# Designs tried in a protein design chat: VH-VL binders against Large ribosomal subunit protein uL10m (mRpL10). Part 1

All scores and structures are predictions.

Target 1, 224 residues: Large ribosomal subunit protein uL10m (mRpL10), of Drosophila melanogaster (Fruit fly) (q9vpl3)
Amino acid sequence: RGKINIQRPKAPHYERARVVAVTQPKYPELPKAKSCFKTRAERTQQQQENPYNEIIAREVRNWLDHSRLVAFFHLSSITADDIFRVRVQLHKQNLHLKSYGSKIIEQAVKNTRYEAIVPLFHSNHCIVFSPDPEKTAALLRIVRRVPQMVLLGGIVEETMLSRNQLVAYAQMPGLHAVQAQLVQTLSQAPGHLIQQLQAHQNSFVQVLDVHAKNQMNEETPKST
Below, numbering starts at 1 at the first letter of every chain, in headers, positions and changes, except where a header shows other numbers; Kabat numbers aren't used for antibody chains.
F, E and O stand for the ipSAE by ESMFold2-Fast, ESMFold2 and OpenDDE, each averaged over both directions (binder to target, target to binder). V2 = 0.75 x the mean of E and O + 0.25 x the DockQ between their complexes.
[cut] stands for letters that were removed.
Atom coordinates printed by the task and the answers are left out, and those that the model quotes come from them; centres of patches stay.

## First folded at step 1 (VH-VL)

Design a18 (framework fv_anetumab; at its last look DockQ between E and O 0.01; V2 from the best seeds 0.00; counts 0 for: pae E 14.4 > 2, placed apart)
Fold by OpenDDE, second read of step 2:
Structure a18 (fold): chain C 224 residues (1-224), chain A 119 residues (1-119), chain B 111 residues (1-111)
Amino acid sequence: as target 1 above (224 residues)
Amino acid sequence: QVELVQSGAEVKKPGESLKISCKGSGYSFTDYWIGWVRQAPGKGLEWMGIIYPGDSDTRYSPSFQGQVTISADKSISTAYLQWSSLKASDTAMYYCARLDYYGSWEDYWGQGTLVTVSS
Amino acid sequence: DIALTQPASVSGSPGQSITISCTGTSSDVGGYNYVSWYQQHPGKAPKLMIYDVSNRPSGVSNRFSGSKSGNTASLTISGLQAEDEADYYCSSYDSSSTPYVFGGGTKLTVL
């Protein structure tokens, strides 16, 4: 009795083959989780062709003007689901996660007090807006365990802060207005801020490498 | 200062209903998740569920789903854990605790509520 | 399902260093980076000693340290003191159906 070549199983009888073909669960192709964030290339292409760029730029300006807390993040590879989870968590704290193309940001902040943020948008990024500067600590707590989101800096009470300054601000007790003033007073010249922000960009690879080694967890508990 | 204060010890019979409470103070009650943890006598900690008082979003452990009800009254900064029908096996210490914005357990725990269910 | 395994008991003499292990299942997705350690004295609520594997909350003695290697997180207590005698629990967070899990607990006895 010839050794059943288990590596080349004999084609099942035609009737069995038909049954197997019909009973094979058609696993729906897992919808390629379209990253809610368009790739840089896709964003660039859309920015060139989209007549709505001006509208979006206005939206960005509106967010900037009405937010007392703005935080800028580098965004590494992240799934749409992960973004959604983070967004939900942030939303519960009246924090609004947005992502815009670099060109749109540039257009939005051109000739404004926010022009200095343009260098932060050379890579994938997201912005968190809030009307409440008291939510800074909440923001940092939420994103602390999200390795895909790297804090670059922010704006609190119309003051631009480096990453370290923002962290320090969040840790300060008391009146946020006073805190902001203190941070500003203690902060080095604006030129130093830019340098620090650039330094963070240059160190992204190192940061990402460290974070890539960490297992990812979702921020929002799932209901049973 | 953040503080969670739980209701007092309960002695009940099987089949009775019970609702215990956890009152938060010293912080914005609506901005933080509150969780419940069970600890049977001489046993370990068991997560039961969590609630976000701001919108009453509630999540249960699979082991406790349908067995208990977690609720909150934000007007009085109080979270609740309730049973419709107690069992002897429900005898345990119950703790409430605040979770951080990410959803991890913080160092803010209630003092615990001892529930004894005996015939 | 996420499961964390701890030794039932550990013991040490005053001044010694002891380590409590917390081992997760291989199927645990990402939960190991969010390991916390709690100390519980009899009749008291748990106290957070370590969060995010190795971070100490304010007010926690520097004698307590946390680390992780592979699927095993460890709590090390150096310079063991009588007051350290307690139950210790590890915990982890995951996005699974059971997002929170505690280890079985370890009873630390100071001899």
Scores: ipSAE 0.011, ipTM 0.508, lowest interface PAE 9.3, mean pLDDT 81
Fold by ESMFold2, look of step 4:
Formats: C-alpha cells, sequence, structure tokens
Structure a18 (fold): chain C 224 residues (1-224), chain A 119 residues (1-119), chain B 111 residues (1-111)
C-alpha cells in the first residue's frame, strides 16, 4: 500500500487487544431523544474535565468526523499477536482498528446523535474506522476469520446501523456510492420496530431509483 | 496544541553536509506522517518526501529520490532532512508539515528553515 | 514531478468573487479527491485553506470554497478583501509520483 493514510493506534494504552474477559454480547440501543442527549452533554461539561482524556476524545472526534465507515465489535479473549495480525490485514484495506475507554468515547460523542454507542465500550471492545464505506464487505470478510471479534453494529455515512443492517449494506453489490446516499437519509426512530424492517426494503428500492436517475442525468465531466 | 518547531537558518558552502530538524509536540508523533517541502527563492512549493515516524516508512518525490535523506527519531519526536553534499541549488526555504490520518495536509506547518549555500 | 497547472496571476476588486483553477490529470486531480489549497503571504509558511476538494479547516472563512470537475479543481474566493492578496497553491495526491504534487502557484492581486 502507498497511501498516506496508513495509521497506527494512538496512545500506548490503546494499542493492544484487551485480555481476559469473555463476556455476554452487547447490542446497540436505539437512538434516544435529543433532550436526553443534550442534558447529558450539559451536565458533563459542567462537572469535570480531564486534560489527557480531552486530547484523546478530540482524536476520536476526528476519526468519527472523517470516517464514512465505523464498525463496533465486542472483543473476546485474544492474544496481542493475533490482534496485531488482524490490524495489519485491516490496514491493507484502509481499515483502522482502535480501542478507547468508555469515558473517552462518552466525552467524544457528547452533543451528537452517536450517544447510543457509549454502552458498547463498557466491556472489552474494538472499533474499526475507514474513510471508504465500500470497504464494509472487505471488513466483514476479514473478521469472519476472527471469531474473537463479534460485530455489534456500525455507522455508515453518519447513520447508525444495527448488525443486520450493516451486513445487508455490505451485501449490496455494484452501487456503493448509491448505498451511501440512501443510508444518509435513514434515521433511527425510537420505539418502532416495524418501521425499521420496512426501511430496509425501502432502502433497496431507493438504491435502484437513484441508479436509474444517475443513468438518466449523466453529470460526470468525462462523460460523452 | 499541535506545534512543529524547525531548527534555525543555515549558511553553508557547497560540498558541506547539513541536517535540519523539525520537532513535533502536542500530539502523538508516531501516528502522523511528516512531510518536507522546498521553496526556492521566488519560486513555488515543491514536495520532497514524507516519513511515518512510527515505523520509518519513508517515501520520496521522484525529483528528490537520492538527493536528500529524510529520517526521524521517535524518542525525541523529531524529523530530519539531510544532505551529504550541499549544492548552490539547494538554497531554499524548507518547511516541515504534519499530515492528518487520511493524508490531507494539515494546517500545521513549521516556521521554515532557510538554507543558504554560497561560496 | 509533473506540476499541476495554475494561472500565474489573477486579480479582482474588493467585494468581487474570483476563481483560481488547478488542472491536472486522471492520475491526480481527476482520479482522487485529495485536492488541497494553500494560501501563502510573503515571508510566512503556507496555510491550509481547503482539503479533500471542498472542506474548510476550522478557522477558515466561508468565503473560501473549493470544487472539482473532471481534471480541474477550483478555489473560489467570494467577497474579495485586501487581506486575500497572497500566493495560492493547489496540491493533489498523485499516483504516478506519490505522495503529492503542487501547482505552480497563483498570485492573487486585490485591486
Amino acid sequence: as target 1 above (224 residues)
Amino acid sequence: QVELVQSGAEVKKPGESLKISCKGSGYSFTDYWIGWVRQAPGKGLEWMGIIYPGDSDTRYSPSFQGQVTISADKSISTAYLQWSSLKASDTAMYYCARLDYYGSWEDYWGQGTLVTVSS
Amino acid sequence: DIALTQPASVSGSPGQSITISCTGTSSDVGGYNYVSWYQQHPGKAPKLMIYDVSNRPSGVSNRFSGSKSGNTASLTISGLQAEDEADYYCSSYDSSSTPYVFGGGTKLTVL
């Protein structure tokens, strides 16, 4: 790989796989109402700041702001050598494996829709970041060989997706730019499971409709 | 607060060696590429090369391959640009700059090091 | 390295909008969205104004905008002000001369 974006984990504490605990699976919660999130952020801002945690939290914000793909995993007991080999495989695909403490994640996502990810980091975990949402399929193929990494869900084009939604996104061939556009229009609504099932069906229809529009409305300068 | 501090101006004669430095602070030095840029007097900017201090992966512009050596000492958070034998044409301002995680140039540039090679 | 093509100079009056072009090839500007723009005042280090074609770093005025069409990137400065007088450089990732190339620079004069 000759890309400038080859990255190494930040902070020595977070360069290794966490050892020891095999724990029960965690799952992402549905997004909460904005009033709850703002109240948490306001109280956190008034209560305490840790300068080292703030520096790391800003780095997490930068990763979140510049990554079109974020995937969250529960990490079972794994050796440092094995997780390092997985990190190398992921880096070949411009996928960046990182771990952060839950307090740092909470500080990083205050005042955002991503508050719901904080519970994922109360146990052994890792996160994969990438600027390229088309790498979702490559990510899933790599981690299928790593049973210690259990996919919990992710963020694609600033939209939170459940595990099943992320897997479905990865399986849509050919029109990944169109997939990213459709995901951006999806928003999690509290308390309606039926709407989420129908949203998956609608997402596929929207992808086909956008493809038809792009074919009709050719706008690339190199086109005939 | 990210800061890049370069070594001071140099006046040298042709044939002399030189090593100039760029010290990074306020961030994890080993996690970001550092690049070197040349600007000859009255001329534009020229990319020279980049280094990833974490593993010393170093990449040169074709125009500068074999002309200079880029290195880093991660224990003191410092990147270097070296010449084994300076030429008058090496007279220029030299900047270091930090890249972000995804390779865009960040707005964190060193103050510049003026190298003057004259006899 | 093959430099990106910029006009040698552009000029405008205060309040006008001006556009600086940066033309490359499919191996750099046309092939990748890693185009950046730098402003350099005399005696100063360059300052990043635009990255990834169209994104502004924190603290850069929204009067500066970037775009790309085919092999040509553009920097547009709206509401031109006297302090905008400077040299402007584009830069792009270039797969043929990795990692980056600069344009030749454009001197902006505010009349």
Scores: ipSAE 0.000, ipTM 0.409, lowest interface PAE 14.4, mean pLDDT 73
Fold by ESMFold2-Fast, scan of step 1:
Structure a18 (fold): chain C 224 residues (1-224), chain A 119 residues (1-119), chain B 111 residues (1-111)
Amino acid sequence: as target 1 above (224 residues)
Amino acid sequence: QVELVQSGAEVKKPGESLKISCKGSGYSFTDYWIGWVRQAPGKGLEWMGIIYPGDSDTRYSPSFQGQVTISADKSISTAYLQWSSLKASDTAMYYCARLDYYGSWEDYWGQGTLVTVSS
Amino acid sequence: DIALTQPASVSGSPGQSITISCTGTSSDVGGYNYVSWYQQHPGKAPKLMIYDVSNRPSGVSNRFSGSKSGNTASLTISGLQAEDEADYYCSSYDSSSTPYVFGGGTKLTVL
């Protein structure tokens, strides 16, 4: 079963389109070349200054201002059913997936501290918002299962983070950071530090053991 | 370290009620789904249902809808599987597993709870 | 209950490669890339070997690989070893039921 791509805006209902066409004002004919040239220039200017875009731009600014976590993604072709499932799972983690046109995002962030994000949106994209920066780990866990969404970067506590910085941040979520602080504060004898270092050493050895066969198969053991 | 610890083995008579548990530790309990899996003696694995403890969203496999109740208490990081009236056919090993909605991508299972209903 | 079709048994000798199939429909294996494979030794809980058709969890040998073509997912075990002898189950996300479906299981015997 192939998925139907229903991400595109729906065409106007036939009857509605028909009524609009019939009731359109009649205009006198213009010279062909001038009519075509003017129409394109006027449409371009109208699109940039559309009042509807300003309303949605204010919505985007509200999301940016009230979210302590904002993550930016490139979005490859994905079915409406698949993106809906992703949105539901994100929502359970207080993560809100939104899609906005590039011009709307540009208008939303113009003359704001967020203006630096504009270059991220020249291609197909989506944004995830959350009031909870500790949910960054959950976000990346969910998105790892969605190959159509590619992390570009984000904003955490009003600080722009690259993709690598956001990934690093996710590995130290708030709860783990608080726990680490408590362990550091309560560690009076070196026993706790030794236990943690030993645990990390054991984990590293386990990772090495997992790939021992592969390394031996790919490389000839050297004896010098 | 992440672990799931299940309650001990149960021996019951038909018609009795039962509630078994699965306690999660070493992770944020409300950020993951918990699934229940049944394995009758000498048979394969069957999904019974899943629960998201953060909002108690619970989904059942069609074969188990109405036969069991899945619940969770996030204050003690414990998920439950409950029968109002046991049948001999409920004799099985019951596992809990930590998972995401699309299935597991990390391997955390409970040790299993053996439920025997006879004689 | 059993919704996905697996062979009841497969066998191989040490060092060989074997493949276990898992066949479903367009509402599960064919429609989604959320197929998992589990290994179960007698008396033990299942162990995740493959998720999302072809991905290995940390700690799983690269001798285990997964693939999918149409409505059939496959688990391949290369360089077969005695400790691979176990029951293997596929599982898939299922859009027509909630939330998942298992295969009937395959008993792997290492001769």
Scores: ipSAE 0.470, ipTM 0.742, lowest interface PAE 2.4, mean pLDDT 78
ESMFold2 (binder alone), look of step 4: mean pLDDT 89; pTM 0.901
OpenDDE, look of step 4: ipSAE 0.000; ipTM 0.483

Design a19 (framework fv_anetumab; at its last look DockQ between E and O 0.02; V2 from the best seeds 0.00; counts 0 for: pae E 14.2 > 2, placed apart)
Fold by ESMFold2, look of step 4:
Structure a19 (fold): chain C 224 residues (1-224), chain A 119 residues (1-119), chain B 111 residues (1-111)
Amino acid sequence: as target 1 above (224 residues)
Amino acid sequence: QVELVQSGAEVKKPGESLKISCKGSGYSFTDYWIGWVRQAPGKGLEWMGIIYPGDSDTRYSPSFQGQVTISADKSISTAYLQWSSLKASDTAMYYCARQYDWSGYFDYWGQGTLVTVSS
Amino acid sequence: DIALTQPASVSGSPGQSITISCTGTSSDVGGYNYVSWYQQHPGKAPKLMIYDVSNRPSGVSNRFSGSKSGNTASLTISGLQAEDEADYYCSSYDSSSTPYVFGGGTKLTVL
């Protein structure tokens, strides 16, 4: 079966605990907040942000850096029981379901190749991270039974993929080398990919909104 | 199952010290934040601060900075809230709660420790 | 600390739907999906009812739902029942102050 390598986790719960523990203690502690003479500076200047913003942004960066599979979803109205069950099912496959505010995502991807994904997080969303790109099929199988999670696209082996490209990647049988080659050849400019993701997001949101509210006639937007 | 068990009710006089505890079980204690929440009689919930027991990273609400000490002993999976000199205004219910990740919610709460400070 | 604005009280009759609002700013409710709601009966510890704006943990009735629009989050209780009479607190991550803030609380009275 082979050697242990940094790109393949040893065990599901070990990998999760290792990633969380490593990222939490590594960065330095931030200055404690004071309420005295900094009032005007806090009102006008955003330079001394809450240190938890930076800690959370570092968590997002760490997930992005150590995940070979990242999938973006629009999240419509869903019960906490349903999303919790999905989170448990995903976790068993070393798939980590997360949700972050748009400001945190913006801070995390600032000055990176992924800066173009920020518009995807203007609405309710969730993200799935995994160190194992071969788990893409398992991810899609699990969320297929969850209509409230609508796939927008993702990142595989550091290459942005549209929804259709990610689905095609998941359907490809075979060796890791073949899958890596396919992802490499399917890659495209981040801006173009984001336009495709946003079009699919708008289309799916319109369809779901019609289902949720029957009083109004909804027209489907162009997805081109 | 995740469980947080707090120490029993305390009756104290102003000026006395106090250390109350919160023991976590059913999960990896060092991998999650523990927060403390105060509720004065008939009042709302007030966040006091949090600690990450894995490395003792501790943060306080500005209202409680310098007023209390939050600590943990990871060898016995226990977090603490302590006062060096109690005041009558410290009379309240004190809850500990676990924070799963940086999504910001408290998913498990202790039963509460009632602290009464009176002459 | 004081953080988020909630109405002091709200009331409704059994079977009705009621909504409790929680208003913050772009530094908390408006900027992040880290809004949660807690129910507290007299003499009891708070109980998580909603997390991440709209998710329900296991054991919470599907009559409880959450949403947000702009800087305002909402907890909706449909099919109001006598046991829903309690205090309700919203909370949120807050990038401009300490990382976790509670609203002032709302007393729900079932008539």
Scores: ipSAE 0.000, ipTM 0.440, lowest interface PAE 14.2, mean pLDDT 74
Fold by OpenDDE, second read of step 2:
Structure a19 (fold): chain C 224 residues (1-224), chain A 119 residues (1-119), chain B 111 residues (1-111)
Amino acid sequence: as target 1 above (224 residues)
Amino acid sequence: QVELVQSGAEVKKPGESLKISCKGSGYSFTDYWIGWVRQAPGKGLEWMGIIYPGDSDTRYSPSFQGQVTISADKSISTAYLQWSSLKASDTAMYYCARQYDWSGYFDYWGQGTLVTVSS
Amino acid sequence: DIALTQPASVSGSPGQSITISCTGTSSDVGGYNYVSWYQQHPGKAPKLMIYDVSNRPSGVSNRFSGSKSGNTASLTISGLQAEDEADYYCSSYDSSSTPYVFGGGTKLTVL
């Protein structure tokens, strides 16, 4: 009696195999308990497929493209009320405080010149936008009253600046002030030039007059 | 150049109403706060309040809350300080000044308006 | 109204350096770097000399400098000149009551 190889049971007779196949209770595949934990990939994909995220990402890009001043902040234990207060203060300086999810930011800046900002958005954060780079000083003055807002860096005139560089930038005399000084300096120069030119002309005329007089005196024959 | 020009000196009696003005020029009037500062004769500076002409947001010192009204007309770049009923104690020089941001410093000042309230 | 404390008067000779102090509390001078200094000549409007403790506006002489330690801010005028004779006021943001507060003023006399 051949040792029943329990490891490779002989395939049942064709008819038995059919009966077994039909009588095998199709246990409803237990719905794969969709692990309530959507894999990071699934969450990312679902977030990417949300038409709203695209809209928001577009908005972010629009803000970035139209802002000459962008500042990035970390938020540490700030209340909604505090944020609102700061927002109002910033608004009065034409500074626009916005908060976006990190994923939205990533989506917004992907394959753009702003991609380098992604590492700044690992935690709770906000962004301040302004069309006016001269508001940098105002921004810093407002934000420094808010301990929960920590400046991480920013973009000014399409240049990425560190926190220290932003602070330094804010301390610089405004371009307008420098320009005004330059204009004042330049405006004083023509007056001096005109005076010098006039002085030279007057001197030249005087010399010519003297020459003319001397020539007239030499041409008068001493009538003896 | 940034300039704030205030209305002329006023001589009034107690109980009379008064409105003084401060006209800004040389900058965007709606983008900066305008503040009022009182200085009684021989006394120090007192912060009264500020207004943002862009949206007319107004903030008062507690000491001046309800005592005066600060307003602005952005169409003519003018801020106002007014009393409904003057008191002798309102006799003072009043300055308007531009405030750039919330730091509280005034970078440009008007020439001042002397208000004398005497019976 | 809790005014910032300034000396009533300070005097110095031409060429000297003088310092005017402004003492507040932790809710104003000590709590924030929002101290400003104003110069006022008799019959004139105040002029901003220092903002944010140590910053000078354009057009202000480098003879004027500001600092802060603890609850006390200081205005230093170096190389004192006759034209520096004026009243000087400090101001600060105040979180306890009024948003902004002035000091009592200091009369500087140049001898």
Scores: ipSAE 0.022, ipTM 0.576, lowest interface PAE 5.1, mean pLDDT 84
Fold by ESMFold2-Fast, scan of step 1:
Structure a19 (fold): chain C 224 residues (1-224), chain A 119 residues (1-119), chain B 111 residues (1-111)
Amino acid sequence: as target 1 above (224 residues)
Amino acid sequence: QVELVQSGAEVKKPGESLKISCKGSGYSFTDYWIGWVRQAPGKGLEWMGIIYPGDSDTRYSPSFQGQVTISADKSISTAYLQWSSLKASDTAMYYCARQYDWSGYFDYWGQGTLVTVSS
Amino acid sequence: DIALTQPASVSGSPGQSITISCTGTSSDVGGYNYVSWYQQHPGKAPKLMIYDVSNRPSGVSNRFSGSKSGNTASLTISGLQAEDEADYYCSSYDSSSTPYVFGGGTKLTVL
């Protein structure tokens, strides 16, 4: 699923070191039964120290650090063919669609300015990254054709934006949009960010209502 | 605002080469796909192929692969459809249109270029 | 050549509703929500009427609507008017062969 950087090999896993030690010839003594068991705490610690998770989390941090546009989506069931076409369209616009597990995202943003986004990833999700924030309009144009992807919000120029704020940003012209974003950044208090994240539930409900109305409108001409 | 303007009608003999054009205006030419559609006299629409002008990525219908070449010059916002050797069966109206992608709809159409191939 | 089946002609009277069908397979119409409809008047380029099964572009009358059931998509024109007389083409993505296919076209006559 994730891409591993093979050019920078990870340090040996604790389990690998143990396996190597166990395979070495040792003195013939009967080991104690308790030496063959791992406590729940030891198993939990080994899971937390998984080098694979750190490699993928580093990848996510690199995408966040090098992207001036990050958009978060809820992802419903979608065919491989459909997602492939979406990826190609996005890639043409320098937009990169990625999917990561919730724990990896939490690990990536832990102790960073973006830690507050973790609650957005409790369900199936995907993220679109781009170094170019002016591609927000292109992103929304492409995603409008993909009902399985529902916009939750995003980050533009390191500022967290709700769904409605991101949609408004997409409608601003290039240089003027940068100026408008600076004004928003200067006026946004840290406390209001938490309120915006909690409001995503209302935004999602509103999106579902729009979908329901669109379905009704499609059926209405058939009835008449 | 958005407009696609195609080159004028052509009358050619079998075996001659031809290149017709489609110039886009009123939008970012390199950010949208351009598709080509053929319509033989009195017949329906046939999808020929598509190009993304930004990187010249092209895809063809199997019926037209090797029969025509689609290209684009992004410096003048123009897409092209060309034949190395025309046949009488190439007589048709040719439309260029802005296409969402190779799976998607056409939102703006050129006026069409009539190509007549006769001896 | 043509993968999608449309009736060659349909007719209706002013004020009536008519429906044009577009039938394919599970690899095109049935498998995806990528059906579009085009209107073509004699001597003119086609015009997009419906895209992605049921969506109308700006400027298209709400008398035009689209739907899909299984392998068949339908274009419905309500309150039929004389200016609706034209050829109508459906189109779809095709995952099994050519990526984009048109229907054979339907001539609508307003009597």
Scores: ipSAE 0.411, ipTM 0.728, lowest interface PAE 2.7, mean pLDDT 80
ESMFold2 (binder alone), look of step 4: mean pLDDT 92; pTM 0.938
OpenDDE, look of step 4: ipSAE 0.018; ipTM 0.561

